# Ledger of designs, part 8: VHH binders against q75qn6r703to848

Target 1, 146 residues: q75qn6r703to848
Amino acid sequence: KPSMIQENLFIGGGLAARSIYTLQHLGITHVLCLCANEIGQSDTQYPDLFEYQNFSITDDEDSNIESIFQEALDFIKHGEETGGKILVHCFEGRSRSATVVLAYLMLQKKLTLLEAWSKLRKVHRRAQPNDGFARILINLDKKCHG
Key: E = the ipSAE of ESMFold2; O = the ipSAE of ESMFold2 at other seeds; V2 = 0.75 times the mean of E and O plus 0.25 times the DockQ between their complexes.

## First folded at step 3 (VHH)

Design a04 (framework vhh_gefurulimab; at its last look DockQ between E and O 0.02; V2 from the best seeds 0.00; counts 0 for: pae O 15.1 > 2, placed apart)
Fold by ESMFold2 at other seeds, look of step 4:
Structure a04 (fold): chain B 146 residues (1-146), chain A 123 residues (1-123)
Amino acid sequence: as target 1 above (146 residues)
Amino acid sequence: EVQLVESGGGLVKPGGSLRLSCAASGSTFSSYAAAWFRQAPGKEREFVSAISRGGSTTYADSVKGRFTISRDNAKNSLYLQMNSLRAEDTAVYYCAAKRGWSYYKTAEQYDYWGQGTLVTVSS
């Protein structure tokens, strides 16, 4: 099911996102979906139960995932402001969601990429950004931490 | 309560272009996610494109690469640039809006609708 990265933040795949009983038990209130073009929203999303932010980002090395970092971080901050808990997910819970979580840890929590990676992999072994996303994160690390 | 008014529809030959506009009033449009839907005669309303509050976009497969959704929050307006039009694009096009952070592809999730603007693609 979803992996807990910190008290307010979870990561998972499409199966975790549709496990409604589990999400409610964990206290999830906000769901950040990176794979809206891959799922049937009417059958898999429950807007009466959760606040959603949806993106359609492909898991390709050339995908412009960096373009959504600020919007995604703003949504996570909003969820935190309400005392809520946020699930970040893509289809498999491996590349896109991991990339956004790592960016959040680096930009908001001020971790180096190495620190963020270690923290994420400890609780979520599936995490494996594709090579293009990894390059984006490496460049971000240099901009933030030298 | 936001009110939506579409404009820009008309008659176009296959391969042509049109730009649809949707003017919002009565509320600040930047607080809404928005979408375009269309309905051909005798058919159910079909998703075309959507844009989140933050500007993230999505498109129906049938229009991807040909249509571009955009918004101008300063003018409280939503746009749909329609290129390479085909006969199957003939429909009444509707602007829709909802409160919340992101778009949905189902019409039932949208609370506010315009009157529609007719687009006819004919040979």
Scores: ipSAE 0.200, ipTM 0.588, lowest interface PAE 5.0, mean pLDDT 90
Fold by ESMFold2-Fast, scan of step 3:
Structure a04 (fold): chain B 146 residues (1-146), chain A 123 residues (1-123)
Amino acid sequence: as target 1 above (146 residues)
Amino acid sequence: EVQLVESGGGLVKPGGSLRLSCAASGSTFSSYAAAWFRQAPGKEREFVSAISRGGSTTYADSVKGRFTISRDNAKNSLYLQMNSLRAEDTAVYYCAAKRGWSYYKTAEQYDYWGQGTLVTVSS
């Protein structure tokens, strides 16, 4: 099942995203997928039930995950502004989804990386950005609080 | 209740290029996901390309690498840059929009449609 980061924001893996009944029970309305090609996710998966934003980002230290931050965060903001609830997910629910959630907490909620990491780990022990993504987040923290 | 008007269609030779425009009015275009569909004589509407509210794009296999969809929210406009045109691209091209974020590849998911602009690729 997805972990609740805040009332309107959830994180999970590909299996959690496939459980339509669980998503409906939680009131999720918006699904942000970071591993679309790996799990065959499409914007037509359940069009009457959810709004989608799909990215195909490799969980690799050299992947340019920061290139999708603005669009991903705009999608989360859209979901919040329409009174919805957002699931952010990747295949494992460990690295890609954790990285986007941390970026959201830092850029939109104005938390430091340490504060964002502490908040995320308390509800989602599985969270572990790869070393390349960790460097991206550290650089982001320096830009926001340096 | 957005109104959509296409322009930029015309006659072009094989291998040529055209840029289609779609002007939105009645509502701010930034609230919509949008798509291009086409219909050749005697055929159903075929998906060409789509763009999400956030700018993510997708293309039909038949046009991938040749066509580019883009949007300009400040100008309330959607564009389709068509390169390396083929006789098979001859069709009426339709601009379509739906409120919200997600694009779709099926015509039934779009609520707002333009009247279409004719593209003819012929020698």
Scores: ipSAE 0.443, ipTM 0.736, lowest interface PAE 2.1, mean pLDDT 90
Fold by ESMFold2, look of step 4:
Structure a04 (fold): chain B 146 residues (1-146), chain A 123 residues (1-123)
Amino acid sequence: as target 1 above (146 residues)
Amino acid sequence: EVQLVESGGGLVKPGGSLRLSCAASGSTFSSYAAAWFRQAPGKEREFVSAISRGGSTTYADSVKGRFTISRDNAKNSLYLQMNSLRAEDTAVYYCAAKRGWSYYKTAEQYDYWGQGTLVTVSS
């Protein structure tokens, strides 16, 4: 099941992204996929039902996930502005999706990293950015808040 | 409704390079995801590369490292830089677009198509 972070924002893994009836029941309209080359898009994505944004970011400590933050945040804002609800997912729902959600909470909701982490872990205990992603988030936090 | 016109095809020797262009008109290209497909004689249309509305890219395994897709929204243009060309790259290359954020690898997801430009790789 996707975890609700806030009214319009959910996080999950590949299984959550494939649970179409659940997503429709929750009112999901937009899906941000961080693992496009891992999921076989033709078999697992339903463009008639959801608006997708796809990225192929590997869950490696040296992956430059920060390079897609602005585009990802713009997509989330677009979904919010249309009155929609957004699922952010990767394959396991653990590292890449958590990293993007934390960046969103820090950049858009102005939370410190600690505040964002606490908020996310309360609803999604699976969240665990890899060490490289964690360093990116720590640097972002310092840039925003010292 | 967007209209797409490809250019830049031609005859090139193996190992050579070509740059394909796709000019978009009639609508704001920045609102579209876009892709290149190709079709060799007697074969089905094949995915080559795609770029999302926001600039993220993907490639067919057969062209990774040799081809580079890019877009210039200010010029309403999509590009495919093709390096290290091989005989098996010979095909008609098509530019395609669809409204929405995501790229897709299947041709039926794209609503708008150019006329194609022929690329021939031969000694």
Scores: ipSAE 0.013, ipTM 0.357, lowest interface PAE 8.5, mean pLDDT 88
ESMFold2 (binder alone), look of step 4: mean pLDDT 88; pTM 0.895
ESMFold2, look of step 6: ipSAE 0.011; ipTM 0.346
ESMFold2 (binder alone), look of step 6: mean pLDDT 87; pTM 0.891
ESMFold2 at other seeds, look of step 6: ipSAE 0.139; ipTM 0.554
ESMFold2, look of step 7: ipSAE 0.005; ipTM 0.317
ESMFold2 (binder alone), look of step 7: mean pLDDT 88; pTM 0.897
ESMFold2 at other seeds, look of step 7: ipSAE 0.000; ipTM 0.157

Design a05 (framework vhh_gefurulimab)
Fold by ESMFold2-Fast, scan of step 3:
Structure a05 (fold): chain B 146 residues (1-146), chain A 123 residues (1-123)
Amino acid sequence: as target 1 above (146 residues)
Amino acid sequence: EVQLVESGGGLVKPGGSLRLSCAASGSTFSSYAAAWFRQAPGKEREFVSAISRGGSTTYADSVKGRFTISRDNAKNSLYLQMNSLRAEDTAVYYCAAKLGWSYFKTPEEYDYWGQGTLVTVSS
């Protein structure tokens, strides 16, 4: 099951992204995939039901996840502006998807990292950016509030 | 509505390189996700590589590490850099586009297609 971060934004793992009935029941219209090389390659996506944005980011401390923040946030914004609801997911729903959601809350909703983290962890206990991604988010927080 | 024209195909020796180009016209290319497909003699059209509207990419396992897909929206162009070419890469290469953010690996998801450009890898 996807976790609801706000009325129009959800987070999950690969299993949540494959639960088509659940996604339709929740009113999800847009799916942002951060693990296309791990899950999107082997699974059928449903383009008549959802709009997709696919990224292939490895879950390791050296991955430059910051390079896709603007494009990922633009997709979330597109979904919001069309009156839709967005699922952000990766393979496990722990690191990559959590990092993008935190970046969204900080850059678009103007939350501090602590506020964003508190908001996410209350609804999605699995959230745990890897140490490299955590460093990126801390640096982002300093640029926004330092 | 977009029209696509491929170029850059030709005869190359194994281990060589080619760069394919796909020129888009008739519509703003930046609104489209795009892909490269190929069809070898006696085989079905197969997926090679795709790029989303936002620039995320994916590759067929057979070409990973050797091919690079890229786009230049200012030039309304899609590219495929092919390195370390093998005899089994011999095919007609097609560029394809669909309106929207997402790419897919199935040909039926793409509304717009080029006529194809022939790539022959032989000694």
Scores: ipSAE 0.012, ipTM 0.300, lowest interface PAE 8.9, mean pLDDT 86

Design a06 (framework vhh_gefurulimab)
Fold by ESMFold2-Fast, scan of step 3:
Structure a06 (fold): chain B 146 residues (1-146), chain A 123 residues (1-123)
Amino acid sequence: as target 1 above (146 residues)
Amino acid sequence: EVQLVESGGGLVKPGGSLRLSCAASGSTFSSYAAAWFRQAPGKEREFVSAISRGGSTTYADSVKGRFTISRDNAKNSLYLQMNSLRAEDTAVYYCAAKLGWSYWKTAEEYDYWGQGTLVTVSS
């Protein structure tokens, strides 16, 4: 089951993204996938039901996840502005999806990393960016809040 | 609501290059995801490459590493840079667009199509 971070934003793993009944019940309209390579997501599944944005980011410390932040956040903003609800997911719902959600909370909602982390962990306890992604978020926090 | 017109097709030798352009008019192109499809004589229309509204790209395995899709929203244009052309790339190339963010590899998902531009690779 996806975890609700705020009314229009959810986080989950690959199994949550495949649970079409659950996504429709929650009112999700937009699906942001960060693990297209791992789940074989080279094409979208249900175009009449959802809008998709697919990235193939590996969950390792050397992965350049920062390179997709702007497009990922623009997709989330687009989903919100069209009155939709967005699921951000990766394979396990732990590292890649958590990192993008934290970046969104920091850059769009203007939270500090500490505030964003507290908000995410309250509803999604399995959230754990890998050490490389954690360093990216710490550097982002310094740029935004000094 | 968008109209699409392709250009840049022609005759090239194997190993050559061509750049295809697709000019969009009638609507704000930046609101559309777009793709290139091709149809060789006697074959079905096949996917070549796509680009999302946000600029994410995907390619058919047969063209990956040789072709590059790009867009210029200020010029309402979609491009396909084709390098290292092969005889098997001979086809009519079509640009296609769909309103929204996501691209698709399935032709039926695209509502707007150009008339096509012929690319012939022969020696």
Scores: ipSAE 0.014, ipTM 0.342, lowest interface PAE 7.3, mean pLDDT 87

Design a07 (framework vhh_gefurulimab)
Fold by ESMFold2-Fast, scan of step 3:
Structure a07 (fold): chain B 146 residues (1-146), chain A 123 residues (1-123)
Amino acid sequence: as target 1 above (146 residues)
Amino acid sequence: EVQLVESGGGLVKPGGSLRLSCAASGSTFSSYAAAWFRQAPGKEREFVSAISRGGRTTYADSVKGRFTISRDNAKNSLYLQMNSLRAEDTAVYYCAAKLGWSYYKTAEEYDYWGQGTLVTVSS
């Protein structure tokens, strides 16, 4: 099952994203994929059921994940504004998806990194951005709350 | 609301090439996913190619490797480059758009349509 961060935002791994009946039951309408290159399935497996935004970001310290923050947050905001619910997922539901969710909480919800991290970890214990992504989030926190 | 106008159709011999253009007006085209559909005489409208808001593309098996879809948001335009044309490609080609991110292969998913441009592949 995907973890609920707030009423309209969920996080999970590839298995959660493939559980179509569960996604429909939860009212999810938008699927943000961060591991399109790894998942081995169609980028828009059920385009009639879900709006998809797909990124191919590797879970490496050197990956430029910050480059997709604006588009990812625009997609999440679009889903929210259309009365939908968004699943943010990567392959394991651990690093990439956690990083994007933390960025959303910091930039859109105006939380500090510590507040965002506390909120995410309480509902999704698997959350663990890699060291490179953690540095990106720390730098983002300084820019927002320096 | 977006308005779409196709151009670039015409008569071409088998093996020839054509580039179709679709000019968008009325709203910001960059917010739309877009597609090309075609309808041959006496046949149903069929999917040809689609491009997402982000530039991701897909093609019908019958045109894959021969056709290339592209977009230019600065020019509010959608294109279809058609190479190695065959008699069976003869059809009226339609530009279609849908507000949003994903593309679709089903005509019913698209809200905005052009009037069509005729492509005839014949000796």
Scores: ipSAE 0.045, ipTM 0.269, lowest interface PAE 3.3, mean pLDDT 87

Design a08 (framework vhh_gefurulimab)
Fold by ESMFold2-Fast, scan of step 3:
Formats: C-alpha cells, structure tokens, sequence
Structure a08 (fold): chain B 146 residues (1-146), chain A 123 residues (1-123)
C-alpha cells in the first residue's frame, strides 16, 4: 500500500499503482511512474481516469535521476494546483520514488535534506535512495542551503 | 487509427537549428500522446522527447535545454524544435503516437509510427 507523505502526496511501488481500487480509494488523480520499462504495457490501463507522467530510470548509482527532477516536480505541482492527489512510484517503492519525493520536498517545499528525510522516513520506512542518488540529494542540499 | 508523416530533416552545421514536423491523419490527434525517438547508424533506437495528451512534456537528458517538443491539435501536428545541434544528434528521427493520456519512454508502447526523417549534423 502507498504511504501518505502529506494530504496530497503518496509514495509506493508499481503494483499498488495498477490497482484501480487502491487509486480510487485514496483519491489519487495523478500517477508519476519512474520505472515505466520495468512494469510493462499495463502502465496505461486507466489513462481516461488518471493523469500519468512516465520516466524510465534504472535503480543504480550511475543513473542520472536529477535530469528528470524538474519535469517530475512540475507534474507534482500541477497535480497540487488542480486540487488533486499524486502517487509517486517506482518498482519497489524504495529508491527512485524516495529520491524524487525528497527532491520535491527540498526544492518545492524548501525543506533541508534532513527535514525531508525525517518527514519521509516517519511514514515510509522502506525509503532508501541508493548511494548515487543519496550523493545527488546531498549536493542538492548544499546548493539550496549552503 | 492514425497515420504519421514526418518532415523537416536535413543537413545542418554544429550549433545550428532545425524544426521537425509530424502530420497526423486518419484520426483526431488530440486523443493521442506522442513522442520523438531517434536512431543513429549502428545504434539502438533511443528516446528523445514526449508530450502527453494534456501537454506535459519530458526530455532525454542529452537533449534537455536544447530541444522543445510541442503539439498543435487544431493542425493535427507534433513538432520538435532542435537548437544548438551537435554531431551526436545525427540520426533518423521518428514520430510516434499512442492512444490515451500518458506517454512512455519505451518505443514498444507506441502503436503508430512515421517513416522517419534524416537529420545530419556535420561541418
């Protein structure tokens, strides 16, 4: 099941994102997928009911996940501004989705990395950006807060 | 069902600009998400950019800041504005479309394809 980070923002794995029951019960309107190539064709199962944004990011230390931060955050912001609720997901709900959520909290909500990490870990114990993504977030924190 | 026809490819020098067009027919383009893919000689087909039915866009890291994807539903057209072109942008560029709201970076999810237009960036 998806974890609620704030009223309008959820994090989860790929299987939860494909359940119309789960999405409708949570009131999700926007689905941000970071693992499109891994979860296959059924990603588009409910395109008339939900707005989707899809990325194919591999969960490894060499992936340039920061290259999609702006587009991902714009999608989350769009969902918020339209009064919707957003699910951010990857295959396992552990590394890629956690990294994007942390970037969102830092860049959009102006939290430090420590504040963002504390907020996320409180509701989603599985959150664990891989070492490469962790370095990206640390560098982002230094740029935002010195 | 939609038919896609590309145009605008050509020879350009490094640092130059080029605008690709993709004309859709046979169906209402506004019902489709669309994307640009490219394939360089001896390479696999790679994702370049995509636009959702709702107008949300995404770009491959290698082209972000240089390329702009856009659509004009009234003209049933998809565009790719390419600026600051590099030798490594040389490829056949393909327009792709799929029914529904969402785009994907995986070619296999797109049911409709143009025949491609060649872009050569060379001095």
Amino acid sequence: as target 1 above (146 residues)
Amino acid sequence: EVQLVESGGGLVKPGGSLRLSCAASGSTFSSYAAAWFRQAPGKEREFVSAISRGGKTTYADSVKGRFTISRDNAKNSLYLQMNSLRAEDTAVYYCAAKLGWSYYKTAEYYDYWGQGTLVTVSS
Scores: ipSAE 0.000, ipTM 0.121, lowest interface PAE 14.2, mean pLDDT 84

Design a09 (framework vhh_8cml_1)
Fold by ESMFold2-Fast, scan of step 3:
Structure a09 (fold): chain B 146 residues (1-146), chain A 124 residues (1-124)
Amino acid sequence: as target 1 above (146 residues)
Amino acid sequence: EVQLVESGGGLVQPGGSLRLSCAASGRTFSSYAMGWFRQAPGQEREFVALISRSGGSTDYSDSAKGRFTISRDNAKNTVYLQMNSLKPEDTGVYFCAAKLGWTYYKTAEEYDYWGQGTQVTVSS
């Protein structure tokens, strides 16, 4: 169910995050949730199985998703540095999770927005940041690459 | 707030082993990622090992990999560092450190709370 972006990074929706057997089988060790309020997710739900980072970001054009980029990317980076695998998810696996993954690819992997978008869409066709998030990513691309 | 107290340091010969313990007091120990740092004479504090809040993820400095094992017992509010195959270069004061949240860094400046340290001496 989760889409593999790279060996250690996966994207999905809320159903993917609830499939504990599938997450363990894939070797996922870190779960980054962007819709905690919507699904009642807690970082204490399965603490012996996974490390959690939980945010409550609404999928609205005026939501301040950029405010959590640094902390979300730090979580992904530390999961990678510990030899773990990370699932980034939101409720639908479409807008919020896609936006954070794109930001990660641009800021951490130094890809342009076009390169990051191409990479993500090849493995996760549901990816579609809302218009507000798209503007944030375009502005980020201009700052990083002109 | 959390308070940290280290124990288990001592004098050991090269190739020997030591187990360090860090006892935490206060509420919400399970909310903290934990790290071990060391400081050799005349040097700054350097990263040794870290463990996530749940204990599900660990990481080590290059010098510690394969020789040291970090673990935690959240029911006992304790973090451990099992040190094997000790070398003279491992000599220093070992500090336990706590970082609030689920992100954790390998730099001393990012940690929120610190213990007083415990001396480890590996004879030449």
Scores: ipSAE 0.000, ipTM 0.151, lowest interface PAE 14.0, mean pLDDT 82

Design a10 (framework vhh_8cml_1)
Fold by ESMFold2-Fast, scan of step 3:
Parts: C-alpha cells; structure tokens; sequence
Structure a10 (fold): chain B 146 residues (1-146), chain A 124 residues (1-124)
C-alpha cells in the first residue's frame, strides 16, 4: 500500500503500483514510475484509468537521476493542477522514488532537504536514497536553499 | 535571456583536433547547465556533451567519451569543447545550448537557448 505524503501525493513500491483497486480507491489518477524496465511498465496498461510517466533509472550511485527531475516535477504539478492525485514509485519504494519526492518537496514546496526528509521519513520509514542520490540532494539543497 | 555564439569550427584531417568555444551574453552564465549538440546534413540533432552549473559533473555521448572534453570558465562566460582524435563521423554543425536551473538533460528539447552553430568538417 502506498504512503501518503500529502493529500494529493503518494509514494510506494512496485507492488503498490500493481494494486489497481487500491489506487482507484485512493483516487490516484497519475502514476510516475522510475523503474519501468525492471517491472515491464507500459504507459498504455490502463490508459482509461491513469496517466503515466515512465522512466528507467537504475538504483546505482552513478545513475543520473537529476536528469529527470524537471520532467518528473512537471508531471506531478500537472497532476495537481488537474485536480488529480499522484503516485511516485520505484521497485522497492526506498531510493529512486524517495529521491524524486524529496526533490519535489525542495523545488516546488520550497522546503530544505532536512525539512523534506523529516516530512517523508515520518510517513514512509523505508525512504533511503542511495549515497550518490543523497549527494545530488545535498548539492541541490546548498544551491537552492543555502 | 542568454545569447550564445559558437566559434572554433573548421576543416581538419582525420586524427586531428579542434577546440570549440561558446561565448554567452545576457544572463548570468553560472545559472545554466551547458551542452554541446551536433547535426549532420539530413539528420536530427544529437547529444555530444554536457557540463553542470558548477562544473562538478560532465557527461558524454558514447561516441565522444574518451576523445572529447567539455569545460567551462564562468569568469569568461564561456564553455569549451576540446575534440581529439577526430573522425569523419564527427562532421556536422556543432551547437552550444543552455539549460536554466539545476537539472540537466541529454535531450535537445529540454534546452532553453541555442547558438547558431559552427561547422566542423573532418575530411582528408
């Protein structure tokens, strides 16, 4: 089951994203996937129910997750502006999805990394960006909120 | 608002070297991630190299890796592309591109500002 970060934003793993009935009951309308290659995710799987944005980012310290931040954030913002609810997910619900959620909270909600981390960790205990992603977020914090 | 002007292109023999420069004017140069793209006649623009705002990260296409080096001088508002071991396949118009903010991309459509390009021809 996905964790609620705010009324219109949820985080989860691959199993949460597969539970179509759970997503429907939560009112989720937009699904942002960061592990499309690993789970064989297609943006045409349930097009009448959900809008999809699919990325294939590996959970490695060398992965360039920063390259998709702006597109991912624009998708979340679009979902909010259309009155929808967004699920951000990866395979484990630990590193990739947590990193994108933290970037969103920092860039769109203007939180510091510490504030974003505290907010996320309180509702999603499994959140743990890998060391490479953590460095990206720390650098982002210094440049945007220093 | 940034205006980009490329220079340093020309005709070179296979195995030769060229150094491209891109001079920026208008906005604060250090606010932009910078990229180099190239386009051969009848082809789409392809990614060559990028450098982040701080210069702390660089990325290269597979064809450029090990042969090309991207660098920047924020005091001179200039980004450079040092091209070594040039091949005929490197022939094309080389474009400098700027992306405002912290994110950076290999996709041309994500870039905000573009130069007019400089011709690089690798031929005997």
Amino acid sequence: as target 1 above (146 residues)
Amino acid sequence: EVQLVESGGGLVQPGGSLRLSCAASGSTFSSYAMGWFRQAPGQEREFVALITRSGGRTDYSDSAKGRFTISRDNAKNTVYLQMNSLKPEDTGVYFCAAKLGWSYYRTAEEYDYWGQGTQVTVSS
Scores: ipSAE 0.000, ipTM 0.103, lowest interface PAE 16.4, mean pLDDT 84

Design a11 (framework vhh_gefurulimab)
Fold by ESMFold2-Fast, scan of step 3:
Structure a11 (fold): chain B 146 residues (1-146), chain A 123 residues (1-123)
Amino acid sequence: as target 1 above (146 residues)
Amino acid sequence: EVQLVESGGGLVKPGGSLRLSCAASGSTFSSYAAAWFRQAPGKEREFVSAISRGGSTTYADSVKGRFTISRDNAKNSLYLQMNSLRAEDTAVYYCAAKYGWTYVRSPSEYDYWGQGTLVTVSS
């Protein structure tokens, strides 16, 4: 089951992304996948039902997840502007999807990392960026707030 | 809805380069995800490369590192830069577009197609 971060933004894992009936019931219209190669996302899409943005980011400390932030956030903004609801997911719903959601809350909603983390953890206790991703978010926080 | 017209095909020697263009008319290209497919004689239409509305790209393993897909929304155009061409790249190349953000690899999901441009790689 996807966790609701705000009225139009959800986070989950691969199983949540495959629960098409649940996604439609929740009103989700846009699916942002961060683990496309791991789950064969391009082969299992329903483009008549959802708009998709697919990335293939490995969940390890050396992955350059920062490189996809701008495109990922533009996709979320597009979904918001069309009156839709967005699911951000990876395989486990733990590290990659949490990192992108935190970046969104910091860059687009102008929250500090601490504020973004508190908001996410309240609804999605499983959230845990790996140490490399955590460092990227800390550096992002410094750029936004000194 | 959009109409697509490919250009830039021709005869090149192995190791050579070509740049294919696809001009879109009707609707603005910026609202579409786009892809290049190719079809060699006696074969099915094969995925080559795709680009999302946001500029994210993907490539078939056979062309990865040699081909580059790009778009210019101001010119309503899609491009395929083909380097280090091989005899196996000989095919009719098609541009394709689907409304929305995301690309897919399946040709059946694309609503708009060009007429194709022939690329021949021969000594």
Scores: ipSAE 0.012, ipTM 0.295, lowest interface PAE 8.3, mean pLDDT 87

Design a12 (framework vhh_gefurulimab)
Fold by ESMFold2-Fast, scan of step 3:
Structure a12 (fold): chain B 146 residues (1-146), chain A 123 residues (1-123)
Amino acid sequence: as target 1 above (146 residues)
Amino acid sequence: EVQLVESGGGLVKPGGSLRLSCAASGSTFSSYAAAWFRQAPGKEREFVSAISRGGSTTYADSVKGRFTISRDNAKNSLYLQMNSLRAEDTAVYYCAAKPGWRYYGTAEEYDYWGQGTLVTVSS
């Protein structure tokens, strides 16, 4: 089951993303996948039910996850502007999806990293960016808030 | 507002290839999702392929594995690479666009349309 971060934003793992009935019941309309290569995710499965944005980011400290932040956040913003609900997911719902959600809360909702982390952890306790992603978020926090 | 103009249609033998282009003007194409539709003589307009604002693609079952949709935002262009063409691919091909991320498989969801380009596959 996906965790609700806010009314229109959810986080989860690969199993949550495959639960089409649950996604429709929650009113999810947009699916942002960060592990497309690992799970064989494609836009051809349910294109008339969901809009997809698919990335293939590895969950390791050297992965260039910051390179997709702008595109991922633009997709979330579009989902919000169309009155939709967005699921952000990766394979385990732990590192990659947590990192993108934290970046979204910091860049679009103007939260500090500490505020974003507290908000996410309260509803999704398995959230744990890997050490490389954590460094990216800390640097983002310094850039946004001094 | 965006204006769309297709090109690249023509006569080709079965098994041949064609590349269709759609040039956008009037607005920044990168803000649009886009699609290709076709209409064969005496038939209704049917969905061929679509590409989201972010580059996610989808294809009708009849063209999967043979056609490839792509976009080049720097050139304000949409493309359809058509390989292994069959007689049943003969149709007028239309470029369509709508603002935002989401593509649809239905013509009614698209706001902007090109004039069409004829593709004839015959021996």
Scores: ipSAE 0.012, ipTM 0.227, lowest interface PAE 9.1, mean pLDDT 86

Design b01 (framework vhh_gefurulimab)
Fold by ESMFold2-Fast, scan of step 3:
Structure b01 (fold): chain B 146 residues (1-146), chain A 123 residues (1-123)
Amino acid sequence: as target 1 above (146 residues)
Amino acid sequence: EVQLVESGGGLVKPGGSLRLSCAASGRTLSSYAAAWFRQAPGKEREFVSAISYGGSTTYADSVKGRFTISRDNAKNSLYLQMNSLRAEDTAVYYCAAHRSTWKLYEPHLYDYWGQGTLVTVSS
């Protein structure tokens, strides 16, 4: 099952994203995928049930995940503004999805990285951005909060 | 990968109607956001109408109330019903599809484009 970060925002892996029953039961309306190429997202979409935003980001220290932050956060905001609930997912639900959720909490909810990290880890113990993504988040924290 | 082919363009008088079709092959349109854009000579491509993954529709202010976008997933086709046509609607009309965006009015975000079909509104 996806982990609930806040009433309208969930995080999970690829298996959670494929469980239509679970998504409908939780009231999810918007799916943000960070591993579209890995899971063949184009063949598993249900556009009559959900709205999608798909990215193909590799889980390695050299991936430019920062380049998709603005579009990903705009999509989450769109889902919120329409009264929907959003699932942010990658293949394992560990690094890529955690990184985007942390960026969202820092940029939209104005939390420090430490506050965002504490909030996420309490509900999603597997969260572990890779070292490159962690560096991106630390630099974002310095830019936004000193 | 999806290939798009438009049809249904032609010459029509002001106040007339036309229905444009866009036939998709290679993959199903139901997996994509799909849109109609138009371009008059010497102008940039302008957003006309779009349909999202969830079936939500949006329209440019210039066509709202006159044009209707729809798709038929069984026929793998996108349509644009154009009513109350005006001289300023004269343009080449393109259908477009994108799998990875909900931002329906941004032409640079669409990965797949048809060749276009000419619509001329003249007395």
Scores: ipSAE 0.000, ipTM 0.189, lowest interface PAE 13.5, mean pLDDT 83

